# VHH binders against q9vm92r272to629, part 3

Target 1, 358 residues: q9vm92r272to629
Amino acid sequence: LEERMAFIEDYQQTQARSLLLYVREHQPAELISENGTIFSTTLDFALGKVKKMVRHAEHYSLDDARIKPPTPAEIVENQTFMVQSTDVLKSNAKFKVSEKVMAEYARLAGLYLDQIESLRPDYRWDGSRNLWILKPGYQSRGIGIVIRSSLDDILQWTSNNQNKKYIVQKYIERPLLIYRTKFDIRQYMLLTITDTKVSIWTYRDCYLRFSSQEFTMDDLRESIHLTNNSVQKRYKNKTNRDSRLPKNNMWSLDQFKNYLRIMGAPDGSWSKTYNGFKQNLVAVVMASLDETELLQNAFELYGCDFMLDEHYNPILIEINSTPDLSPSTEITARICPMVLKDCIRVVVDLPKNPTAAT

## First folded at step 13 (VHH)

Design n46
Fold by OpenDDE, fold request of step 14:
Structure n46 (fold): chain B 358 residues (1-358), chain A 125 residues (1-125)
Amino acid sequence: as target 1 above (358 residues)
Amino acid sequence: EVQLVESGGGLVQAGGSLRLFCAASGFTFDSYTMAWLRQAPGKRREWVAYITRSGSTDYADSVKDRFTISRDNAKNTVSLQMNSLKPEDTAIYFCAADTGWEVVYGESPSDYNYWGQGTQVTVSS
């Protein structure tokens, strides 16, 4: 129940940001009509909500926010907001305000969005569609993953599938694309525990996975929005997809680096990305260690999936225990055996050169 | 016994070139990623370049397009061609080997499995 409430709040906050984003991205004249059905109070509500988010982000960790049940009045206000904002975002409903007033709202929307995005950079990845991805907790390989926009649909889905312990995550609506195609990066992580001490290892090599279809938000099918090989192998590559993309829907790191060069990416872009991997993974592991009993003399290999933003910042989307190491493609046939062999070498604790400078 | 022996260091004028060489023995060379690192006086050790088993390379931003790392598995050697040298490149250069796994958190972060003794490179202005 608490988790549900937290999600609802997050969804509503996202809706508010989405509305403001929509307002920021359109000309005031396009948003208004004399016969408009949306009132300025909807915008006021959105602004207020984002302003509150800014305050919380400045003073409190969002994770520590006490979830309070909404008052009856708040429930009504939220419902009204959701209906009206949805009409705007999905049906292009117009505001019944003057152009001058709308311009001011647009200005404020920009201001507040900039503020919250400065505090929460991840919000920049969000679009205006308020989409969420639902993943089964124990299922690997992208099976049973769905994308939904409607709060009611999401809640119903999770209620109907209680046995599968679904995880709900915000869908990244503005990922970095390669040739208009969605991709993620599979990065490997090794955790070792020796004498109750944890070490985190990252593998220098990685690979990219592509969707078989060009990316579009107008179609939410898994063939477009998921990159897992287990999913994509079921689909044929679309003929209109860029011919420079591989048929097997995978790139090696070297191929990706070549792409970066071709595209004129700034020097050090990969280094930035890789460093981002390390930082994110360390943060996640450290956050989880407080909750986990450490086994002595243990190791575990993880497959970590990342998306990138337009600035080559990595976005951690999933960590998989017991990752699929099958040689399904020429790319995985190369890297997976290497990862395993090298993992074993680490675990065996090869003697270090005594002359090695630490 | 595992050995990494660097050579090729010395004094060079700014704008000049050097080629460093590292000879490896005592371990399965082709199973390791090879790297060059450097340490300037009073500074921390800095990663310069690596070359994987498959021949994939990467470079620090400071040396990109000037330095080239290569390996010869038949000879168990790794080389670093250094062009357009700058005074800032002055350091002890070390050859190192690792499994491809980088320690990012732990007691000995960023430790390689094997290290050489280093070779001095001095670039005069």
Scores: ipSAE 0.601, ipTM 0.823, lowest interface PAE 0.4, mean pLDDT 90
Fold by OpenDDE, fold request of step 14:
Formats: C-alpha cells, structure tokens, sequence
Structure n46 (fold): chain B 358 residues (1-358), chain A 125 residues (1-125)
C-alpha cells in the first residue's frame, strides 16, 4: 500500500513535469485558444507541484519522505489536474489564457524545470508522455514487459497480477539513439565478498544491443522499445532501418568507439561513460548492502544494462543477477566466455594471493 | 616466474616519436588485458592506455590521438606507439597486466596483477 501510494505520487509529479515540459517546448501562441478548454489553474497546480519537489529535494532526502495519504480535497484536485493535463498532452487541448499570460507560464515552467533538473538530473531524460515500464521481478529476459501511460492502466495491471512481483520504472523517453535506433549497453559487474568485505569489479569490455526497428514514440511495441536479445530475436529487422546497423543487432565496444569517432563525439566520451558506469554501480550496490546478507568467500556476476543520454552519461536501467551468457550472436559468443573466464580468475586468485592485484 | 620487460624508452625532442615494447613471460598472455602506465617525477602513477584480450583499446585524455597501444599474442608483446611527444610526457613508463576486471570499490592493492620495472622516456623542449 505504501509502495502504491509512493508510485501514485511519483506518477503525478511526473505528470506535472511533463506538462511543464510541454509548455516549455511549444510557442505560447500554439498553446492557447479563445475556445480553449484548459484552465490556468492546471498550470498553477503543475508549477506548485514542481516547486514542492524542488523544496523537498533541497531539504530532504526523497527516501526519508513519508508519503502521507492525500486528503479528499487533494484527491479531487489531483484528479482534475490529471484529466486536464492528459487532455493537453494527448489531445493537444488548448489553454484559455492570453498569449501574454501563456508566455509567463512558459517562463516559469522553464525556471522550475531547470531548478528541479539541477537537483535531479535524471528528470531530463523524461519526455512529456509520462510513460512507465512494468517488468516482472522474476524475469530478466524481457518477457512480460509492458509500457503504459495511464495511471489507471498501471494500477489495474498490478492489481490483476498480484501473484507476480512487478517493478514499475519510469520509461526513458529521450534516450541517445544510434541511426535513429534504440540501444543499450551491457556492462558486467562482479561482486566479491572476502572476510565480510565487499569489492566491486567492472569489466573493461562491454557490448551494445539494438532494437530491430527504428525508434518512435508513436508505436510502443516491444520490437521498437526493448533491446533484449530474447525479444529482438523474434523480429526481423526493418528494411528501412539504417544499413550501417548490424544484422545481429549487437556491436562490440570497438565498433561503438569507432562510431563515436565517426560521429565526432568529444574526446573522452567513452571514458566518461565508463566512469559513469562505475559511479552508478557503486552507488546502487552501496545502497543495497544493508539489505543483503554477506556471505564469506562469495562472488556474484551481474549484467548491468545502461542507456545513454545526449551527453553520453549512462542511465542504469537494469541489473541482472546470473545474466544470460549464451553465445546467441558472434558478439556474445566472444565476450561472454571471456567474462566468465576472467571472472573465475579473479575469484581464484583472490584467495590465493590476497595481496595480489587480481 | 612472471616477467614484464619494457624497452624502447629514451631521449626524444618535442614533437618526436617513440615506440615502447613490453615482453611478457611466465603467464598466459592472451588471457590478460595489457596496459601502459607512467609516473612522472613527483607525481603519482597514472594510467595511459589499455588493450583488452579482444583488442579493444582505450586511452587517457592526455594521450588520446597521439598514442596507440597494440599487442601481439604470438610474441607475447604489447607496444605503445607515442607520437607528437610533449615535455609533459616525460616519465617512467610501465607495462602491466590484469584480467580485464577493474576494482572500483573495495580493498585492492592494485588493479593490475603484474608489473614491469619500467622504461624512462624523456622529452626535451
């Protein structure tokens, strides 16, 4: 129940940001009409919501915020906002305000978004569609993954599937694309526990996975929005997809680096990305340490999936225990055995030579 | 006995080129990532470049587009082609080997399993 409430709050906050983003990205004249059906109070509500988010982020950890149940009045206000904002975002409903007033709202929207994005950089990856991805907690192969925009749909989905543990995650609506195609990076992480001490290892080699279809937000099919090989192997590559993309829908790290060079990416782009992997993974592991029973002389291999933003910052989207290491493609046939072999070496060498840099 | 022996260092003028070599023995060379590091006087040792088992390479920003790392598994050698050398490149250059795994958190004395003794590179202005 608490988790549900937290999600609802997050969804509503996201909706507020989405509306403001929409307002920021359009010309005021395009957003208004004399016969507009959207009231200025909707914008006021959105601004207020984001302002509260800013205050909270400045003074309190989001994790410490006990979500209080909304009052009946708040429920009604939220409902009204959701209906009105949805009408704007999905149906291009217009605001019944003057152009001058709309321009001011746009200015404020920009201001508040900049503030919250400075505190929460991850919000920059959100679009205006307020999409969420639902993943079964027990599966790592993209099976049963759905993307939804409607709060009611999401809640209904989770209610109908109570026997299954689902993870609800904000869908990244503005990922970095390669030749108009969605991709992610599989990065491997090794955790070792020796004498109750945890060490985190990252592998210097990785690979990219592509969708078989060109990216578009107008079609939410899994063939377009998921990059897992288990999903993509079921689909044929679209004929209109860029011919420079691989048929097997995977790149090696070297191929990616070559692409970066061709595209004229800034020097150090990969280093930035890789360093970002390390930082993100350490943060996630450290956050979970209190929840994990530490076993002596244990190790675990993880497959970590990252997307990139336009600045080559990595976005962690998934961590998989016991990742699929099958040689499904020429890329995985190469890297997976290597990762395993090298993992074993680390694990074997550590006990033998605790002082050895293995 | 594991050995990494660096060679090819020396004195060169700014703008010049050098090629460093590292000969490896005593371990399964093709199973390791090879790297070059350097230590300038009064400075800490810094990473310069690596080449994975599969041949993937990366470079420090300071040497990017000037240095090229390569390996020959048949000869158990790794090389570093250094072009457009600068006085700031003056350092002892070390060859190192690791399993491809980098310690990012925890107590590890080094990210590398094996080290050479180093070779001096001096770039004059």
Amino acid sequence: as target 1 above (358 residues)
Amino acid sequence: EVQLVESGGGLVQAGGSLRLFCAASGFTFDSYTMAWLRQAPGKRREWVAYITRSGSTDYADSVKDRFTISRDNAKNTVSLQMNSLKPEDTAIYFCAADTGWEVVYGESPSDYNYWGQGTQVTVSS
Scores: ipSAE 0.601, ipTM 0.820, lowest interface PAE 0.4, mean pLDDT 90
Fold by ESMFold2, fold request of step 14:
Structure n46 (fold): chain B 358 residues (1-358), chain A 125 residues (1-125)
Amino acid sequence: as target 1 above (358 residues)
Amino acid sequence: EVQLVESGGGLVQAGGSLRLFCAASGFTFDSYTMAWLRQAPGKRREWVAYITRSGSTDYADSVKDRFTISRDNAKNTVSLQMNSLKPEDTAIYFCAADTGWEVVYGESPSDYNYWGQGTQVTVSS
């Protein structure tokens, strides 16, 4: 119940932000009609919701450890808001207010969005579609992953699949695209445990995986939005996909660095991205160690998936504890065996090699 | 027996060029990222450049655009072309091979498996 209530609140907060983003991105005259069905109370609710989020983010009291259940009146207000806002966002319903009043709402929307985005940088990656990705709790390698926008559909999906535990994450609506195509980056991480000490290693090489089709938010099919190879190998590249992308849907790191140079990315963009990989992975591992049992003289290899934002900042998507290292393309045929060989060198050869002294 | 042997060091005037070579034997050269490091007088050893097995390169800021690392897998060699040399580039230059993994947290006995004995580069004003 607690997890369900928390998700419903998060969804409703995201809907409020989505409505304000929609208002900010349109001219006031585009949003109104004398025959409009949406009243200003829907905007008042969205602004109030975001204002509450700003205050919560600024005040991190211990008293806020658990989401409060809503009152019956709040439930009705939330339901009314969800219906009205969905009509705006999905059906292009118009507000029944004057242009002057709408312009003031647009100004306030911008103000509150700027405030919350400064406190929650991850909100910069959101769009106005309130999309969520549902992943099975077991390791699926892309199987059983769905993307949904409707609160009812999400709640129904998780109820119908009670035999599985699902993870629900906000979908990144504004990823960096290469030639209008979505991609992710596979970065390997190694944990080694010697006696009571943990060491975290990142691999110096990586590769990119592309979807088979151009990116669009109008179509939520997995062939567009799930870039992992186990999904994409089931699809053929659509003919309108940019021909500069390879048919096997993978780039080496060298190809990505060349792309950055061609596009005029700032000097050091890859170094910034890679440093971000390192920082993200150290933070996640250190946060996890409190609850993780450390095995004496052990090691674990992880496949870590990142996306980038439009400024080449890394966005950690997933850490896979049993990454597939089977070669599937010329890219993976090179890097996957190297990762395995280099893992053995770290675990076995370095502790026993006296000629490696500085 | 694993060996990395540097050559090509010497004395050169500021603004000049020098090319270092490293010959590798006794290990599977194509399996390693190769690197150049240097140790200036009174300083700790510092990284200069590396080149992965796939040919991806990276450089320290102090040498970027002046130095070029390359490798020849058929000859088991790695080289460092050094242009526009400055007195600050004076150091012993070491060839190294590493695992491809970087320690980002915790203890590391060494970031590199094998080292050469070094070659002296001296840049005079």
Scores: ipSAE 0.398, ipTM 0.633, lowest interface PAE 1.1, mean pLDDT 79

## First folded at step 14 (VHH)

Design n50
Fold by OpenDDE, look of step 15:
Structure n50 (fold): chain B 358 residues (1-358), chain A 125 residues (1-125)
Amino acid sequence: as target 1 above (358 residues)
Amino acid sequence: EVQLVESGGGLVQAGGSLRLFCAASGFTFDSYTMAWLRQAPGKRREWVAYITRYGSTDYADSVKDRFTISRDNAKNTVSLQMNSLKPEDTAIYFCAADTGWEVVYGESPSDYNHWGQGTQVTVSS
């Protein structure tokens, strides 16, 4: 129940940010009409909500699980806001305000969004559609994953599947695309515990996975929005997809680096990305250590999935404790055996004799 | 016994070039990522470049576009072509066999790399 309430709050906050983002990204004249049905109070509410988020973030209280139940008045206000904001975002409803007033709202929207994004960088990847991805907790490889935008749909979905624990995550609506196609990066991580000390290892090699379809937010099908090989192998590549993309929907790291060169990416872009992997993974592991009993002389291999933003910052989207290491493509046939072999070397061979020939 | 023997170091003027060589023996060479490391006086050893068993390469930002790593699996050798050398490139350069795993947190019981005695590279102003 508490988790549900927290999610609802998060959804509503996201809606507020989404509305402000929408306002920021459009010209004031495009947002207004003399016959507009949306009033300025909706914008006031959104701004107020984001301002509150900023304040909470500044005081490190955003992650405070102590969510106070909303008052009846707040419930009504939230409901009204959700309806009106949805009309704007989904139905292109117009505001009944002057252009000058709208311009001011746009300015404020920009200001507050910048503030909250500075405190919560993860919010930068949110779009204006308030989409969420629902993952079954017991299943892997993209099975049963759905994307939804409606709060009611999400809540209903989770309620109808009570026997299934679902993980609900904010969907990244503005990922970096390659030739208009969604991709993620599979990065391997090794955790070792020796003498009650935790070590985190990252593999220097990685690979990219592509969707078989061009990316669009107007179609939420898994073939478009999921990049897992287990999902994509079921679909044919669309003919309209860029011919420069691989048929097997995978790139090696070298192929990606080549692409970066072709695109004129700044020097050190990959280094930045890789460093970002390390930082994110360390942060996540450290955050989980307090909750985990450390076993002595243990190790675990993880597959970590990252998306990138337009600045090549990585976004961690999933960690898999039992990653698929099957040689399903030429790329995985190469990297997976190496990862396994090298893992054994690190965990078994080197501790026994660091100078042993293998 | 694992042996890595570096050669090709020396004194060179800024803007000059050197080619380093590493001869490897005593292990399955083609199953390892090979790397070059360097250690400047008073500084920590740093990674310079690596080449995977299948030929994928990467470089430290400081040497990118100036250095080129290559390997010959038939000869069990790794090379580092260094162009446009700078005084800051002055260091002992080590050839290393790498598992491909990088420690990003925690204490490594060992460097998990095999490396030789190194070869001195000095770049004068």
Scores: ipSAE 0.604, ipTM 0.827, lowest interface PAE 0.4, mean pLDDT 90
Fold by ESMFold2, look of step 15:
Structure n50 (fold): chain B 358 residues (1-358), chain A 125 residues (1-125)
Amino acid sequence: as target 1 above (358 residues)
Amino acid sequence: EVQLVESGGGLVQAGGSLRLFCAASGFTFDSYTMAWLRQAPGKRREWVAYITRYGSTDYADSVKDRFTISRDNAKNTVSLQMNSLKPEDTAIYFCAADTGWEVVYGESPSDYNHWGQGTQVTVSS
């Protein structure tokens, strides 16, 4: 019950942000009508919701508070908000307010969104569609993953599949695209465990994996949205696909760096991205070590998947404990054997060449 | 016997160019990532550039767009073309071979398995 209530609260908070994003991204005249069915109280609710989120993010002591059940009055208010906001976002319903009033709401929406995004930079990745990705709890390599927008659909899906431990995560609606196509970056990570000490290593090379289809939020099919090689190998590339995209749906790191230069990315963009990979991976590993007994001299190789935002900041998507290292393209035929050979050099050299870091 | 021998260092005026070479012997050169590092007087050694066995490169921010690393696997050499040199580039430059992995947390043996003796680069104002 507590998990369900927490998700419903997250969904409602996301709906509020989605409405404010929608308002900010449209001209006020486009949002209003004399015969509009949407009242300004819907905007007041969304603004209030985001303002409460800002206050909570500024006060660390509230991070431990349990989700409380809503009062009957809050249930009615939330239901009214959800109906009206959905009509705006899904059905283009119009507000019954003056253009001047709507313009003030747009100003406030921008202000509150800037505030919450400064505290939660990951919110910059969201759009107005309130999309969620549902993943099986086991490592399925893309099998059984679905994307849904409707709260009722999500709740029904998880109820119908409760024998599978699904994870529900906010879908990233604003990934960086290359030639209108979604991609991820496969980054390898190595953990070496000597006695009870852990060392975290990142590989200096990586590669990009592209979807076979153009990106759109109007079609939630896996061939568009899941860049895993195991998913994409089952699909043909879109006809008349941009010829600058690789036919095998992979770029080397050098190809990506060349793209960054062509597009005029700020100097140091790759270095910033790679440093972000390192920081993200260290944070995740450190968070998980409190639950792990470090008892053995061991090593583990992980395949880590990242997307980027429009500012080239990394977004960690998943860490795969059994990455496929078999060659599937000319790029993986070069990189994957080298990752393995370089792992052996680390493992063999670690006990033979102990030195302080230089 | 593993050896990395740098050459091409010297004195150059600011704004000038210099090309460093590193000759490698005693190991399977084309199976290693190769790197250049430098150490200025009184400072710690810093990474400058690397090039993987398959040609992927990266550079420190301080040298981007001015320096170019390259390798010739047939001759077992790696080179560093240094353009638009600044007095801040004055250092001993070292050639190194490494595993392709970077330690980002924990105890690190050397990130590089083999080092050269270094070559002096001096950039006058």
Scores: ipSAE 0.435, ipTM 0.690, lowest interface PAE 0.9, mean pLDDT 81

Design n55
Fold by OpenDDE, look of step 15:
Structure n55 (fold): chain B 358 residues (1-358), chain A 125 residues (1-125)
Amino acid sequence: as target 1 above (358 residues)
Amino acid sequence: EVQLVESGGGLVQAGGSLRLFCAASGFTFDSYTMAWLRQAPGKRREWVAYITRYGSTDYADSVRDRFTISRDNAKNTVSLQMNSLKPEDTAIYFCAADTGWEVVYGESPSDYNYWGQGTQVTVSS
């Protein structure tokens, strides 16, 4: 119940940000009409909500544990806002305000969004459609994953599947694309626990996975939005997809680096990305350690999936404790055996000899 | 005993070329990524190039298109062809060997598992 409430609040906050983002990204004249059905109060509400988020982020932890149940009045206000904002975002409803007033709202929207994004960089990728991805907790390899935008749909989906634990995550609506195609990066992480000491290892090599279809937000099918090989192997590559993309829907790190060069990416872009991997993974592991009892003399290999933004910042989207290490492609046939072999070095050789190569 | 022995360094004029060699022994050479690093006077050691076990290569931006790294697994050697040398390339060049895993938290070994003693490269203006 608490989790559900937290999600609802998060959804509503996201909606507020989405509306403001929409306002920021459009010309004021395009957003207004004399016959507009949306009033300025909707914008006021959105601004207020984001402002509150900023304050909370500055002074308090945004942890779900601090979420208070909404008052009846707040519930009504939220409902009204959700309806009105949805009309704007999905049905292109117009505001009944002057152009000058709308311009001011746009300015404020920009201001508040910049503030919250500075505190929560992850919000930069949320987009304006308020999409969420639902993952079965017991399933792996993209099985049963759905993307939804409607709060009611999401809640209904989770309610109808009570026997299934679902993980709900914000869908990244503005990922970096390669030739108009969605991709993620599979990064391996090894966690070792020796004498109650935790060590985190990252593998220097990684690979990219592509969708078989061109990316579009107008179609939410898994073939477009999921990059897992287990999912994509079921689909044929679309003929209109860029010919420069690999047929097997995978790139090596070297191929990606080459692409970065072709695209004129800044020097050190990969280094930045990789460092970002390390930072994110350490943060996540440390956060989880507080909740877990450490086992002595244990290790676990993880597959970590990252997306990138337009600045090549990594976004952690998933950690898999049992990553697929099958040689399904030329790329995985090469990297997976190496990863495993090198794991043995860390787990077996290193404890026996502290100077052993890892 | 693990050994990496660099050779081929020396004095060269700007615009000139050198080829560095590193001979490896005492470990399974084909299981390691080999790299060249360099350290200029008063500067930190910097990565120059690497070649993976399967032959993929990458270079620091400062040396890209001028330097070429190669390896011969049969001879347990790695080479660095350096063309169009600049005074800024003056440094001690080190050969290093590494596997795939990097410690990012905890007791950290060095970035590379094995190091050579280095060879001096001096580029005169």
Scores: ipSAE 0.708, ipTM 0.869, lowest interface PAE 0.4, mean pLDDT 91
Fold by OpenDDE, fold request of step 18:
Order: C-alpha cells, then sequence, then structure tokens
Structure n55 (fold): chain B 358 residues (1-358), chain A 125 residues (1-125)
C-alpha cells in the first residue's frame, strides 16, 4: 500500500513536470484558445507541485516513509489535475488564458523545471508523456515488459497481477540514440564474496544492443523500445533504419568508440561512461548488501544494462543475474567466452594465488 | 616467470619513426590484452594503445593515426610502430598485459597485470 501510494505520488509529480515541460517547449500562442477548456488552475497546480518538489529536495530527504495519504480534497484536486493535464498532453487541449498570461506560465515553468532538474538531474531524461515500464519480477530477457502512460492502466495491471512480483520504473523518454535508434550497453559485473569481503568487478569490454526499429514515441511497441536480443531477434530490421547500423543489432565497444569519434564526442567520453558504470554499480550493490546476508565464498556474474544520456552519462536500467552468454551474434560469440574465462581467473585463480592475473 | 621485455627504443629526430617490440614470456599471451603506455619526465604515465586478444585496437588521441599497435601471438610479441614522432612523444614506453576484469570495490589490483621495464624513446627537435 505504501509503495502504491509512493508510486502514485511519483506519477503525479511526473505529470506535473511533464505538463510544465510541455508548456516550456511550446509557444504560448500554440497553447491557448478562446475556446480553451483548460484552466489556469491546472498550471498553478503543476507549478505548486514542482515547487514543493524543489523544497523537499533542498530541505528534506525524499523518503517514501514521509508520504502521507492524501486528504479527500487533495484527491479531488489531483484527479482534476490529472484529467486536465492529460487532455493537454495527449489531446492538445488548449488553455483558456491570454497569450501574455501563458507566456508568464511558460517562464515560470522553465524556472521551476530548471530548479528541480538541478537537484534531480535524472528528471532531464523524462519527456512529456509520463511513461512507465512494467517488468515482471520473474522476467528474464525482456519477456512481458510493457510500457504504459495511464496511471489507471498501470494500477489495473498491477491489480490484475497481484500474485506476481513486478517492478515499475520510469521509462526513459529521452535517451541517447544512435542513428535514430535506441540502444543500450551490456556491461558485465562480477561480484565476489571471500571471507565476508565483497569485491565488485567490472569487465573492461562491453557491447551495444540496438532496437531493430527507429525510435519513436508515437509507437510504444517492444520492437522499438526494447533492445534485448531475446526480443529483437523476433523482429526484422526495418528497411528505413539507418544502413550504418548492424544487421545483428549489436556493436562492439570498438565500434561504439569509433562512432563517438565520428560524431565528434569529447575526448574521454567513453572513460566518463565507463566510470559511470562503476559508480552506479557499486552504489547499487552496496545498497543491496545492506539488506542481504553475505554468503561466504560466493560469486555471481551479472549483465548490467545501461542507457546513455546526451552527455554520455550512464543510466542503469537493469541488472540481470545469470545473463545470457550464448554466442547469438558475432559480438557475443567473442565477448561471452572471454568473460567466462576471465571469471575463472577471479574466482578460482585469485583465491589460490593473490598475485594471480585477473 | 612472467616477463615482458621491451626493445626498439632510442633517439630519433622529429618526424622520424621507431618500432618498439615487446617480447612476452611466462604467461598465456593470447589470453591477454596487450597495451603500450608511456611516461614522460615529470608527467603521469599515460595509456598509448592497446590490442585485444582478438586484435581490436585503440589509441590515445595524441598518437592516433601515427602509431600502430600489432601483435603476433605465435611469437608472443606486441609491437608499436611509431611514425611521425614528435618531441612530445619522448617518454619511457612500457609494455603491459591485462585481462578483462577490473576491480572497482574491495580488491586493489594494479591497472595491468604484467609490466615491462620500459624502453626509452627520445625524440629530438
Amino acid sequence: as target 1 above (358 residues)
Amino acid sequence: EVQLVESGGGLVQAGGSLRLFCAASGFTFDSYTMAWLRQAPGKRREWVAYITRYGSTDYADSVRDRFTISRDNAKNTVSLQMNSLKPEDTAIYFCAADTGWEVVYGESPSDYNYWGQGTQVTVSS
């Protein structure tokens, strides 16, 4: 229940940001009409929510434990906001305000968004569609993943699947694309526990996976928005997809680096990305360890999936235990055996010989 | 005993060329990524180039298009062809071998598993 409430709050906050983003990205004249059906109170509400977010981020720890049930009045207000904001975002409903007033709202929207994005940089990855990705907890290889925008749909889905563990995550609406195609990076991580000591290892080599289709937010099909090989192998590459993309929908790290050079990425971009991998993974593992009893003399290999933002910051989207190491492509046929062989060095050789090559 | 032995260094004029060699022994050479690094006086050691087990290569931007790294697994050697040398390339050049895993928490292994003693490259103006 608490988690549900937290999600609803997060969804509503996201909706507020989405509306403000929409307002910021459009000309005031395009947003208004004499016959507009949306009232300024909707904008006021959105601004208020984001302002509150800013205050909390500045002064308070964002803890789900602090989420209070909404009052009946708040529920009504939220409902009204959700309806009106949805009309704007999905149906291009217009505001019944003057252009001057709308311009002011746009200004304020920009200000508040800048403030919150400064405090929460991850919000910059969000678009205006307030999309969420639902993953079954038992899921492997992208099976059963759905993307939804409607709160009701999400809640209904979760209600219908109560017997199943699920994860709801904000869908990244503004990822870095390569030739207008979505991609992620598979990074391997090895976790070892020796004598109650945890070590985290990252593999220096990685590979990229592409969607078989050009990226578009107008179509939420898995063929477009999921990059897992298990999903993409079911689809043919679209003919209009950029010819520079590989048929097997994978790049090696070297191919990616080459692309970065071609694109004129700053020197050290990959290093930045890779360092980001390490930081994120350590953080996640540490967070997990606080809740877990450590097994002695254990190891686990993980496949970690990252997306990138426009600044080549990594966004961790998934950690997979027992990742698929099958040689499904030329890329995986090369890297997977290497990863496994090198795992032996860490897991077997190193404990026997502390000076062993790893 | 693991050994990496660099050779081919020396004095060369700007615009000249050198070819460095590194002979490896005592480990399974073909299972390692080989790299060249260099350290100039008063500067930190910097990566120059690597060649993976399967022959993929990468270079520091400062040497890209001028240097070429290659390996011969049959001979357990890695080479660095250095063309269009500049005074800025003056450094001790090290051959190094590395596998794939990097510890990011817990253990503290070195960046590379094996190192050569280095060979001096001096480029005169």
Scores: ipSAE 0.762, ipTM 0.900, lowest interface PAE 0.4, mean pLDDT 92
Fold by ESMFold2, fold request of step 18:
Structure n55 (fold): chain B 358 residues (1-358), chain A 125 residues (1-125)
Amino acid sequence: as target 1 above (358 residues)
Amino acid sequence: EVQLVESGGGLVQAGGSLRLFCAASGFTFDSYTMAWLRQAPGKRREWVAYITRYGSTDYADSVRDRFTISRDNAKNTVSLQMNSLKPEDTAIYFCAADTGWEVVYGESPSDYNYWGQGTQVTVSS
């Protein structure tokens, strides 16, 4: 129950940010009508919600940090906001305000969004659709993963599937696209444990996995949005697909580096991205590590999935403890056997030659 | 017995060029990623470039567009072509056989299974 209430609050905060993003991305005249059904109080509510989020992020105090149940008036206010904002975002409902008033709201929306995004950089990956991805806790290979936008649908889905222990995560609405196509990056990570000392290793090579379809938020089907190979191998590539994309839906790291060069990416863009992989993975491992269960002289190989934002910053999607190393393309036939062989070079061969220096 | 032997170092004027070579023996060379590293006087050893077993390359930002790494699997050699040399490039340059992994956290003896003795490069103004 406590978890559901926390999610509901998170959803409502995201709705407020989504409304402000929508207002920022449109011209004020496009958002208004004298016959509009949406009141300015909906905008006041969204601005207030985000202002409170900024205040919370900037400092900690008892009055700012305490979680209180909403009053009956606040419940009604929240409900009214959710209905009206949904009408704007999903039905293109118009505001009943003057163009001058709307322009001031747009200015404030930009200001507040800039403030919260400077404090929470991950919020810049959100769009205006308030989408969430639901993943079963006890399943893998893409089975049972759904993307939903409705709070009621999300709560019903998790209630109807309680035995699956669903995880609800904010969906990344603004991923970097290559030729209008979504992709992710498979990065391998190795943990080695010797004398209760953990070492974290990242593999120097990786590969990209593309969707078979063009990216759109107007269609949430898995063939567009789930880039893992077990899903995509069941689909044919879009007719008239950009010919620069790989037919087998995979690129080597070299192909991606060549793409970066062609697009005029700054020198060292891959190095920056890879450093971001390293930082994300260290943070997650250190947060998760339980030293009381450390197994002496062990190693674990993980498959880590990343997306990128428009500035080539990494977005960690998941860490798989049982990565599939079976060759499925020319790319995986080359890389996957080498990952295993190079693991042996770390866990077996390095202990035999410990005098090397870095 | 495993050996990595660097050669081609020497004294060169700023703006000049130099080509380093690394001859490898005693291990399965064509299955390793190979790297060049350097150590300036009083400084820590730093990575310069690597080349994977398939010919994929990457470079440190300080040498990008000036240095080119290449390999010849038939001759078991790795080369580093260094152009537009600066006094800051003065260092001992080492050839190394890469594990394929980079340690990001924790203690490790090395990212590299094998090392050479190094070759001195000195760039004067």
Scores: ipSAE 0.541, ipTM 0.756, lowest interface PAE 0.7, mean pLDDT 83

